# Designs tried in a protein design chat: VH-VL binders against o27280. Part 16

Target 1, 266 residues: o27280
Amino acid sequence: MDSMNVPEVLEIKRIVEESESVKTFIFSWDFRREVRPGQFVMVWDFRDEKPMSVSLIDPVRSEIGISIRRVGEFTDRVHGLSEGDLLGIRGPYGRGFELMGRDILLVGGGIGMAPLAALADEATARGMRVDALVAARTADELLFLDRLEAAGVNISTCTDDGSCGFKGFAHERLLTLEENHDMAAVCGPEPMMFQVMRILDERDVPAQLSLERYMKCAVGICGQCCLDDTGFRVCAEGPVFWSQELSRVREFGRYRRDPAGRRVPW

## First folded at step 7 (VH-VL; framework fv_marstacimab)

Design s4
Fold by ESMFold2-Fast, scan of step 7:
Structure s4 (fold): chain C 266 residues (1-266), chain A 121 residues (1-121), chain B 112 residues (1-112)
Amino acid sequence: as target 1 above (266 residues)
Amino acid sequence: EVQLLESGGGLVQPGGSLRLSCAASGFTFSDYAMSWVRQAPGKGLEWVSAIWGSGGDTYYADSVKGRFTISRDNSKNTLYLQMNSLRAEDTAVYYCARDSEWELYEYFDYWGQGTMVTVSS
Amino acid sequence: QSVLTQPPSVSGAPGQRVTISCTGSSSNIGADYDVHWYQQLPGTAPKLLIYGNSNRPSGVPDRFSGSKSGTSASLAITGLQAEDEADYYCQSYDISLSGYVVFGGGTKLTVL
């Protein structure tokens, strides 16, 4: 417990440029501290600390990778670092993805492909059939395609502008896919995840969704992410939730039910 | 307490450009996805564009994709719609609307008063 | 092609009940997407009246109610008052249209 809560200062072993705005930082890792896809670590640049999803888990090479999108002053500073520079890492934290069945659908939008790339590696290593729907605004924002292909993943792409694959949104592409899956894992912008969840729920496909905004709540630093502080502190169990669990969260955050089972506001 | 105030509408020639603004107050702006919805004279409501709350993805109706750009400045609590290559069919009152807290495209719980855009020579 | 269909007009006398229908298809209301309703008074912006098929925002009287069945939804207004004279729009989501919130064509309510 103590070892996970104390930042360890690690050397940046390798940096991979994934896109104009995304880099993966790779560190040597002692796998006596188990890391699962869907978990995150706290990254400390000796000024500020931010949660980041683990995007690479490689026990064979004893490495983890953390993919970071440039969105603010912390990430700008981290993007300015070079191989050999130091960062503080503590964790892992949070509930990871659970795998079941023989086949899995991954639906990722933008940087949301980062935790799903780690999950794809584990699912293929277990002999599962993996289909990935990779979505982004434009072709140059599609992430991890080469890595997914190398792992043997069946890839479908969609871009809002039609610059690669299906022209449209992830949920529109999903509606044209007729394959059944034993489970799904979804990560990306909340509007995309909501639309995808609706379709998967109708198809009776159990889905796990990763809500990055709840990572701070999982380490106890953000009470505002908790939807029900009295009965259901769902954010404390995150960031990965089953769709069934998330349905309950939506009821308590915005709605309750009357005796007829209809949604009513608080 | 929630208030949305649009500005920037007016008369513009075909092929011209306009930028609309929406000043938001009374809520934590960055927690909400925001949309633009338009209404042509004597016609119904049409969703135009949406933007994610804390800075991220943008979405467009096919009729405006490639011509309109939605953006926001959370430090100023302001939503923008940059409209380029305007056509007569874009003539409408443009409303700023707040999407529900939970999801984009569910429903619009607050609307501004609208700003009129007329594309004519 | 999936558009929500509303009657262009309905009318009633004060104190009466009127119902405004919203007819969709298997790609929207029939796909179990929620229906929301907006009231637009003359010269004003739309205002949320009903969300999630049957829920009323704070301040909306219980004489306004919503329901959904199959591929259609209905807005019922009981005890009609002169101030209810307005345009009413239904709204849902259509899975066959990219990222579209779909609106009905609108219904003008006249209180006689």
Scores: ipSAE 0.000, ipTM 0.402, lowest interface PAE 15.0, mean pLDDT 82

Design s40
Fold by ESMFold2-Fast, scan of step 7:
Structure s40 (fold): chain C 266 residues (1-266), chain A 121 residues (1-121), chain B 112 residues (1-112)
Amino acid sequence: as target 1 above (266 residues)
Amino acid sequence: EVQLLESGGGLVQPGGSLRLSCAASGFTFSDYAMSWVRQAPGKGLEWVSAISGSGGDTYYADSVKGRFTISRDNSKNTLYLQMNSLRAEDTAVYYCARDSEWELYEYFDYWGQGTMVTVSS
Amino acid sequence: QSVLTQPPSVSGAPGQRVTISCTGSSSNIGTDYDVHWYQQLPGTAPKLLIYGNSNRPSGVPDRFSGSKSGTSASLAITGLQAEDEADYYCQSYDISLSGYVVFGGGTKLTVL
């Protein structure tokens, strides 16, 4: 049996409170199992299993981190855990981000900054210039600003309500930024990612977008997260997709699927 | 039997306009993205433009952006290419080609016979 | 300039094997995009010969085969016949270019 396909029971080494609703859980990790930014793990609380993006990759300390927002029953239970408690982790799974060029743009919305924070760490370690646009509904949902600053990232912020930085949406802020980038990486709510992708495409900037809904399908659990009717390959190759791949898919940014596989507007 | 039939080619002077059509039959037209691919005399294949099955998304090669417009009429099973501000380097056989909208890795499974566009004085 | 590089010509005798290369980069074949091949007989439209690196459409003889490794792909033709004399084009997708797909420059196969 492949050990990556069975849950390993790991002790929570540290918990970092990122905000009132977000915590990062840190575990010791054996890097004989490689982990790349953009990949995810399945987190098992011995009742339910959910996919979570890896937000910290630290081979020097032999640690990984996963950042979890409190949004439902599973995440409420996990938020109730303490250092020393146990969780099942299996993976990593999925296609990670690929770094190209020297100057990159990261665009993250809310918890979507989690996988991008891990990417920022790798890009800066490789000597790349990193610009990050961090977007959220309110100031308290802007994540990882201290960590990005410590890594030497050039940060721009925006909030829908104007409580921090530019008042408006990520794509509106992006239009005011005069930047030249070799690539971009984008993660956040799907409608936000669609608008950002459109602008980057018009600027001829190749972009990689991380679609959270494909993480479950990548482990073969459910076909309902597929982008289209022949989407078995699409689900298996996620969660990171190039913008040109997504620009031809009718569902991206327009529809989601319910548990029965029916299209539902955003 | 899938069939694609181009029409509308001809001789036009530099700066002129021309509209190409492609009549499709033998399949559900709206299920497929469609492309125009051209080939200058004695030269290789060059992708020109693509349109999604719904018509909601369009794409253009840099050489034709701002001059050419791709469109489709799904009720008539017809693909169009409106070509404006034509240049000598637009001289080519223009092929209509069917692509799969349901694949991430695009390829053309059926091609029309092509229609010749000559831009010359 | 072709983003995908093919030799401009290749030749062989009837019954022989020839291979046609298609060399890309990290922005196309190296990003794990599939390679497709088209055959264009003299005076005709292109026809799909191989899709998804190695798959044959109905009606394409098994003498034609495709493969992909790293940033390159190859089309192999065994048991050459006179009717194989044609232009052959590879095609993939390039994320760094504005547009939809990219074609190789084409290879003229002459059956001696």
Scores: ipSAE 0.000, ipTM 0.399, lowest interface PAE 15.4, mean pLDDT 82

Design s41
Fold by ESMFold2-Fast, scan of step 7:
Structure s41 (fold): chain C 266 residues (1-266), chain A 121 residues (1-121), chain B 112 residues (1-112)
Amino acid sequence: as target 1 above (266 residues)
Amino acid sequence: EVQLLESGGGLVQPGGSLRLSCAASGFTFSDYAMSWVRQAPGKGLEWVSAISGSGGDTYYADSVKGRFTISRDNSKNTLYLQMNSLRAEDTAVYYCARDSEWELYEYFDYWGQGTMVTVSS
Amino acid sequence: QSVLTQPPSVSGAPGQRVTISCTGSSSNIGVDYDVHWYQQLPGTAPKLLIYGNSNRPSGVPDRFSGSKSGTSASLAITGLQAEDEADYYCQSYDISLSGYVVFGGGTKLTVL
């Protein structure tokens, strides 16, 4: 059979414009190569290869989707592609989310809603009750609201500027929501995830958090993905970690690494 | 053996310019971030500027922003500090320092001998 | 003013123990950034003495030790010797500043 290391050249079947800066690219997929929410694939435009989270997993239609925010040269080139064009896909890679219990809280910021949208689909298909807190800087940057509504998810929104839903940050909105969940999954900017994790820890809700750091680490040397204190490699042992694992990491929520590996404040 | 050798210091009038150089040897220069640290006569250490191993990122102390430019030439194993609009307060010994391993620590494991810059009329 | 505060001077007799404090805040040492220490003998360049709170480079005797607690760090020197007379600087990183690293103001150690 195909190994995960063999690239497949796939045709872009459909493109969904999620916002001004985000598109979802949909491909036919052979599900003998299993894909789980929280995993990522390497996307190759025949010049550069970058990791992208899987945002749609649909075995019934035999499709996967990857959602890409336009942030640099590679993503700008990919955004210029059309239905019928080709991309190389390798994977999946990484540790996916684990589901437990009957009730789950999803907390997503910006593009971090992409892997959580795939998780929401799986959780609802398993009969779980799903509550989602969708956060962004402005209303225009809120992602996947229509997909979450279609899946039967209970949605709360917040924006920094108050243009939609609660005015404020995700953790401030979380303080006003019910505390009764068997687990949580969190993905977004690291400072947001840190604050959310602290609240969930106080509520004794086990949480899994997906670190955006893997979006760069998987392209470079594995040593660049190493987290301080624990020695975890985000691209190899992540990108999804339980909150208990992240509580020992000095860097989490406090600073990041630049391309040279230097500590940089958020 | 790791060596850092500074040059280019001297006497300059206020408003003038100087370019400092630091020649590195004994290690793979492009794998390390590098810094300039200065010390005014009889005073403490003050970090001035840093540059990443690739040269893609630069950092400056507020006291020198807009006046000083850090750069490097990895093909020549050389670090530079271009100092413009010099003031009397810039009078100091300027040290070239190697930052720790690029991904794990933020300290200076090797220092040059220093080069004296005197800004006086 | 220095973001990291050190006493301007400390003194001790040969064989004695001295400690040099480095006091920070919640934006540097309190965030859990490491503290490093440098020794500067008169007329020479600084030399790395302690890195990562408590680690010694090759060639630094175990008489020198570092520790960190809360928003402060300390350098301890036991069995004080005449050649330890020098200036000592702590260094860390501050998340709230636009700078790369921060140094303490320095401490002059006099061996009586």
Scores: ipSAE 0.000, ipTM 0.399, lowest interface PAE 15.1, mean pLDDT 81

Design s42
Fold by ESMFold2-Fast, scan of step 7:
Structure s42 (fold): chain C 266 residues (1-266), chain A 121 residues (1-121), chain B 112 residues (1-112)
Amino acid sequence: as target 1 above (266 residues)
Amino acid sequence: EVQLLESGGGLVQPGGSLRLSCAASGFTFSDYAMSWVRQAPGKGLEWVSAISGSGGDTYYADSVKGRFTISRDNSKNTLYLQMNSLRAEDTAVYYCARDSEWELYEYFDYWGQGTMVTVSS
Amino acid sequence: QSVLTQPPSVSGAPGQRVTISCTGSRSNIGADYDVHWYQQLPGTAPKLLIYGNSNRPSGVPDRFSGSKSGTSASLAITGLQAEDEADYYCQSYDISLSGYVVFGGGTKLTVL
């Protein structure tokens, strides 16, 4: 029996309010189960189970953090919990980000900045130079700016409405950034990631993109997250993919699949 | 032959509620995401809400988020839209529409005839 | 940008060619999303006319054609017939909106 497929009931040690709609839930973690930036866990509220990316990895305190945006019934219930309450967690699952080179670029949109914040912590701890482009629709949706600044990250921001930083989309801001990087990591809405990927491909910057598609991780053949063109299963082969792997995927940036494998508008 | 038939529209006062239904036939209902699209009198089309084939994922336009709830019963081949806290600006013909299953295409291949919702005092 | 712009009306005589433009921005058509077109005959529901920029569903005459370039798309109707008198809507996706689908404002075609 794979121990990662059995949920462990953990106490919520600390809750950080990141914004009106986003909270980070922090748990004690046994690092004999290694966790890497870009991996996810299944969060169980004793009624439903949903995948969530790991946003904090702290071996010194023996803690992990999971950042959750309020978007539906499950996340609304979890947001109602307090320190001391219990959640089931199983995992980690999936392929995490790979760090390479000395200078890296992070491009995050909205809650997609969460797994990139964990990656920024690891990259800066390794002595890498980290540039982060943090994008959102409005200033209120820009996440982790204080944490990134504390880590020594060079931050650029953009908002669709111009309420903070560059007025425009992530890919438009990226076109004004001229620094070369050894790699990039990208996480956010798929349409944003698609546009960013194209620019990075033109610049010959290898990019890793995180797809947090809906998935069922227990039984292999039923309702697994899957990319249409290549047959990759996000929970088994992702959620992190290299840009070259995604360049020929018809689904990427256009639509996604639901738990039954049916096509859903983006 | 694919058919979609809406019902449940009518006249309601501001602040009131209505539940719309869409009866689907001629295809495997659970294989398709479904949407509600509305059209105010003399105006253009506006997307309102979408639901995945399994019912596990729902999506809403900002103008209706928190007031409308989309749901489906795959055993009855029926799509629903529960509309609460109705406003005059919700007055429209409401269409149910089927999302295409074909790769590379993000369009509505079949539409119902629509049901009229009038919010007036 | 949340708007797809269509001319409010176009007109033509029977047998002529008419084109209906759909102008988007960098957040939708300019982001390489496909454009689809719907025909709404008076008093009826919309019907799919063109999907994926240029494809016709079964039953749509070949005198209807679609194209896309840059931030805009167009629907061309050749050999105009009286039965073409209708409202026409373009549709795409917008990267900046929480709603996946964005429609043009519609164009009323009058056959003179």
Scores: ipSAE 0.000, ipTM 0.424, lowest interface PAE 13.9, mean pLDDT 82

Design s43
Fold by ESMFold2-Fast, scan of step 7:
Structure s43 (fold): chain C 266 residues (1-266), chain A 121 residues (1-121), chain B 112 residues (1-112)
Amino acid sequence: as target 1 above (266 residues)
Amino acid sequence: EVQLLESGGGLVQPGGSLRLSCAASGFTFSDYAMSWVRQAPGKGLEWVSAISGSGGDTYYADSVKGRFTISRDNSKNTLYLQMNSLRAEDTAVYYCARDSEWELYEYFDYWGQGTMVTVSS
Amino acid sequence: QSVLTQPPSVSGAPGQRVTISCTGSRSNIGADYDVHWYQQLPGTAPKLLIYDNSNRPSGVPDRFSGSKSGTSASLAITGLQAEDEADYYCQSYDISLSGYVVFGGGTKLTVL
């Protein structure tokens, strides 16, 4: 009998070097299996399997792209691959972003810009006005600027060192941007997302935030899906959550839980 | 047992450069954000810089932005602080500290012994 | 400059109770960020004493307790011992500072 969760072995069709540390791996994809921005796939290199967000969804070319940052043994091995090499892909998994209204703000930090790049493509295809705040440590680590520009996205940048755009952090830059939006989507380091969410909440902008730590919960692997610090247990399908859901969770931007559900130091 | 061992401190002239290292052991280094915290002689603690577990996100105090660069090599379990354009007010003991989470947003559960940086002619 | 205010010194006799305050603002403690406390014995590195307002790491005596209300937090030490003589620092997170992590100025505890 066929298994619904068996990895499909796919050939790497094209590799795009996004930065010194980030590559996008592009595969032919059968869009009978729908993929939405904000969803992830499990990438298998025949030794280890890791969740990776989908960064390109192109039904016209029948392609998906997966952007991977080089941070350890698994990603080092994957970065060593060439066009024509094989990877196992299963999915997609998780709750994708929902689009509503006529304009959207994207706030991406580092590799968190990857799922937001896919969302930008979909939003522009639907005729939405898209503003993107792209944040990174240095100019060389800003991701997808050419792709966003080609899609007609209005881009603001910030870097910690001031090498491109505003000198400072995403939420500091956001405070200098005064346009209101029908919705926002945010992906990046959890403390950045927490501070951005608070600003958007004050501006009455509903936001969706993508949390990497909940990707495995979407496939049933993680036991750390308690989203309520008051004792009301909410286990929601991740990785994308509305700010209304997260504003009721005191743990967001603060705590991790051990297997017993306790807030503890690592 | 978690251990953080700092090195690279010393005497340097104003305008000079120095690189600090912190060797980590006893835990999965890439699962934790790391920080540098300094303490000038007879003064209090001042947070200097932080780096996420993956190294993708870095944060700096206003006093060091543009002069200091935090980095890490997860394959070597080592944290670095590259200090450029050093000033007399940078004179301090520099502590390597482990953040309680992979992203900076919490507290420091383990600290190194500190390494003294003196900026003087 | 410290954005969290602590008294520069506090003193007590063995067996007594002392309380060390940590006063913040709406951008840190008042924004519901947690407060953590560190003990620094003379000539040593800081050590985590209290995290998440009131939790103790393994090995910290229950004589040490923390609390938070509004824009302020406090560290209480009961049954003072000579070995408690140290500098104590509170720490929180500040959304208005580009640095994010903030420490109090420190409080020297003298056990008389």
Scores: ipSAE 0.000, ipTM 0.413, lowest interface PAE 14.5, mean pLDDT 82

Design s44
Fold by ESMFold2-Fast, scan of step 7:
Structure s44 (fold): chain C 266 residues (1-266), chain A 121 residues (1-121), chain B 112 residues (1-112)
Amino acid sequence: as target 1 above (266 residues)
Amino acid sequence: EVQLLESGGGLVQPGGSLRLSCAASGFTFSDYAMSWVRQAPGKGLEWVSAISGSGGDTYYADSVKGRFTISRDNSKNTLYLQMNSLRAEDTAVYYCARDSEWELYEYFDYWGQGTMVTVSS
Amino acid sequence: QSVLTQPPSVSGAPGQRVTISCTGSSSNIGADYDVHWYQQLPGTAPKLLIYGNSNRPSGVPDRFSGSKSGTSASLAITGLQAEDEADYYCQSYDIRLSGYVVFGGGTKLTVL
């Protein structure tokens, strides 16, 4: 038992409304406990505990932020909270992103921009050139554009309906972007990440991908977060994986297994 | 012989609730993921919801998320769809469908005959 | 609104060949997701006709065939018969959508 396995009850210092369905909850954080972009914490509302990616890491203000999309009963309850209310935070957990080279491409879909926003802050602070491809179904679902712009990130957008930027999908937009990068980081719906990974692999760009959807094992439901062919455990070995690791996983981007072991679509 | 039989449809007022049931027979129910697919009068097929064989994972179309709840009782070989906050646009025949056991194909190999849900004042 | 585009209607005479197209995009059929086809006879539930692009379930005659190329799929019916008069739906998966599967808008086949 260490302190990482015991929830700290923290006061919500500030809430930022990112969109109609996404809020960032900001807490004071003691940076003697290191946290890196790509890691997650367990958020406890005194009834249920769910994994959430860290979306803001600000040592200057001694703050972390956690961005939460309203998608179910737990997240609906948390969205009902106000500044001054309390949440339990346990962690951080998982492997964070690794930065290398002079330039990085970020490809994010929807809420997948949350961990990438934290990564963008770190990459720009290190003097890297950061290009971000921000994808969503509609303009209303594009996240963190103002924050990325303020950080000096070069932003490309795409929406399925054409309401902002390129009309099309992340991988279609990526095909029109020619600038080579030393590395990439990708987070979003798994089928999107699969298509993006294929393109980056063809371009010999090493990529890291975050598989946050598998984090249900962190709440003890399945007892083990596994990838089909490799046996990797997302909460222990992920959520961030190199594209070379994921290229060996047949179900990545296509299927997962339910608790009965049956293969189901993503 | 695989059979799926829906029930529970009917006329309901906007804002009301209905619970649909699907009685399954002729196969090991718990081995199969199950779906609800609907069809509005004169319109095409729309997938609504799916549930894994164990019942541990559920999936919903954006149009029904937060209003509909899929569940199953494997001891009774029965699939359910709890429909709340019903709207006129939910008017449709609701089909119970069995997901194929064939890996990588993701199709519906058996369908029930459907049950009509009419949401009208 | 359907993600996969089918012609709303096609027609043919007995003995003719008809083809029903299912046009998708790089996010579905073009992303290597399989296409499946369902036949819905008037007043009945849909029935699986073709799965995995080109496979026939037991009991489906070989005059029904499926194919897939690029971002599109096709259902071909040769030796058209009166009992083929029905609605036909294609189905695949779309990486853009939060969901399980997507259906085409359907094609009404009239046998004249």
Scores: ipSAE 0.000, ipTM 0.389, lowest interface PAE 15.1, mean pLDDT 82

Design s45
Fold by ESMFold2-Fast, scan of step 7:
Structure s45 (fold): chain C 266 residues (1-266), chain A 121 residues (1-121), chain B 112 residues (1-112)
Amino acid sequence: as target 1 above (266 residues)
Amino acid sequence: EVQLLESGGGLVQPGGSLRLSCAASGFTFSDYAMSWVRQAPGKGLEWVSAISGSGGDTYYADSVKGRFTISRDNSKNTLYLQMNSLRAEDTAVYYCARDSEWELYEYFDYWGQGTMVTVSS
Amino acid sequence: QSVLTQPPSVSGAPGQRVTISCTGSSSNIGADYDVHWYQQLPGTAPKLLIYGNSNRPSGVPDRFSGSKSGTSASLAITGLQAEDEADYYCQSYDIYLSGYVVFGGGTKLTVL
């Protein structure tokens, strides 16, 4: 599969504006090159290359979607593109999510909902019951609510400012949700994921967490890439990790929240 | 267009407190993680603290943990650093900086002019 | 002691080429985390010079370029000018530091 390691120049078929800062770019895709939720692609604008999670996988329409948040010069340039313009795509890369059981929980923060939206589609297509906790700073930044609703997902929301749903953080909202899940998938800021993982571990719910910062590493071009001195090779095994793998890692767990909600050392 | 303006620096005695502010303009403040970076006279850059765009997540350098608190008010486009139990080693120019991609710590694309904090008796 | 190692100083004459190295390890640059560079003119705040190993922000001349190989990165300045006299800092990310940014110790460029 040498084509995977060479960017394929693809035409932007459609652009969906998800929010003021997030757009989904849709491309025709040949599904002889399999792609799974939790995997990412390298997006090349002919100047710079960045890893982006696949947020839509549609074999029926032969399309994939890539959701991109505007955060810097690369993403600003990509956001300036129009339908019909070209981007280089290579991949997919990384370990995708594994679906287990019948009832699953998705917990996403901000753009972390992108890979979870693709997972929700696959889970509902398999007849699974899906509960999603969607977290953001404000109501306007909650992503994919209409898409999740259309898929039959049971949605809970929380916002830091209280503008939609529960006022507070994802882990605080999770404490008020039902505990009856066979697995969970989590994607968002690392401190959110750590707090969520701890709650799920106490409930004996196995969780898979997507660590965005390891996406580039997962293409296998980094050297000795370990989360700690246990010899676990993140660049070969990420970006998705089981909670059992992370619970033993000193790095993942260095910070927690005190009773006032402040972040403190473990 | 993008502007960051620090204030609140000054001379304090060891054990004292200061609160720094950074007024942001020219961009959607809540879309960006923000950091404080300091530089002691004649020394290099040292990252001090970071806060996510929502304010839900904070990080601290070990040298300031338990003494400094980063916060933000997105309705006022303002970043804060509350500095307690100040030591002579905290003497530095403190820069407000905008993070390009917080979780990846891509880079600081805009910096304020800095505010000087001097801890001396 | 810094996580990323830079030479303390480098010098060159006008019109020449200079390079500034930034040496890391397998947990940062070697793990394919991007390297970014800042220029600090005397008495001023740092300014972003290079991001994502080799990209220039708008307004940065093409005589500044960045590259990365293995566990190291370098900043190259061609056609050296007197106004390039400044301190230069590299910055990356380290997987063991749980989301802390890491800076190099800085390099003072003297234009002779």
Scores: ipSAE 0.000, ipTM 0.405, lowest interface PAE 15.0, mean pLDDT 82

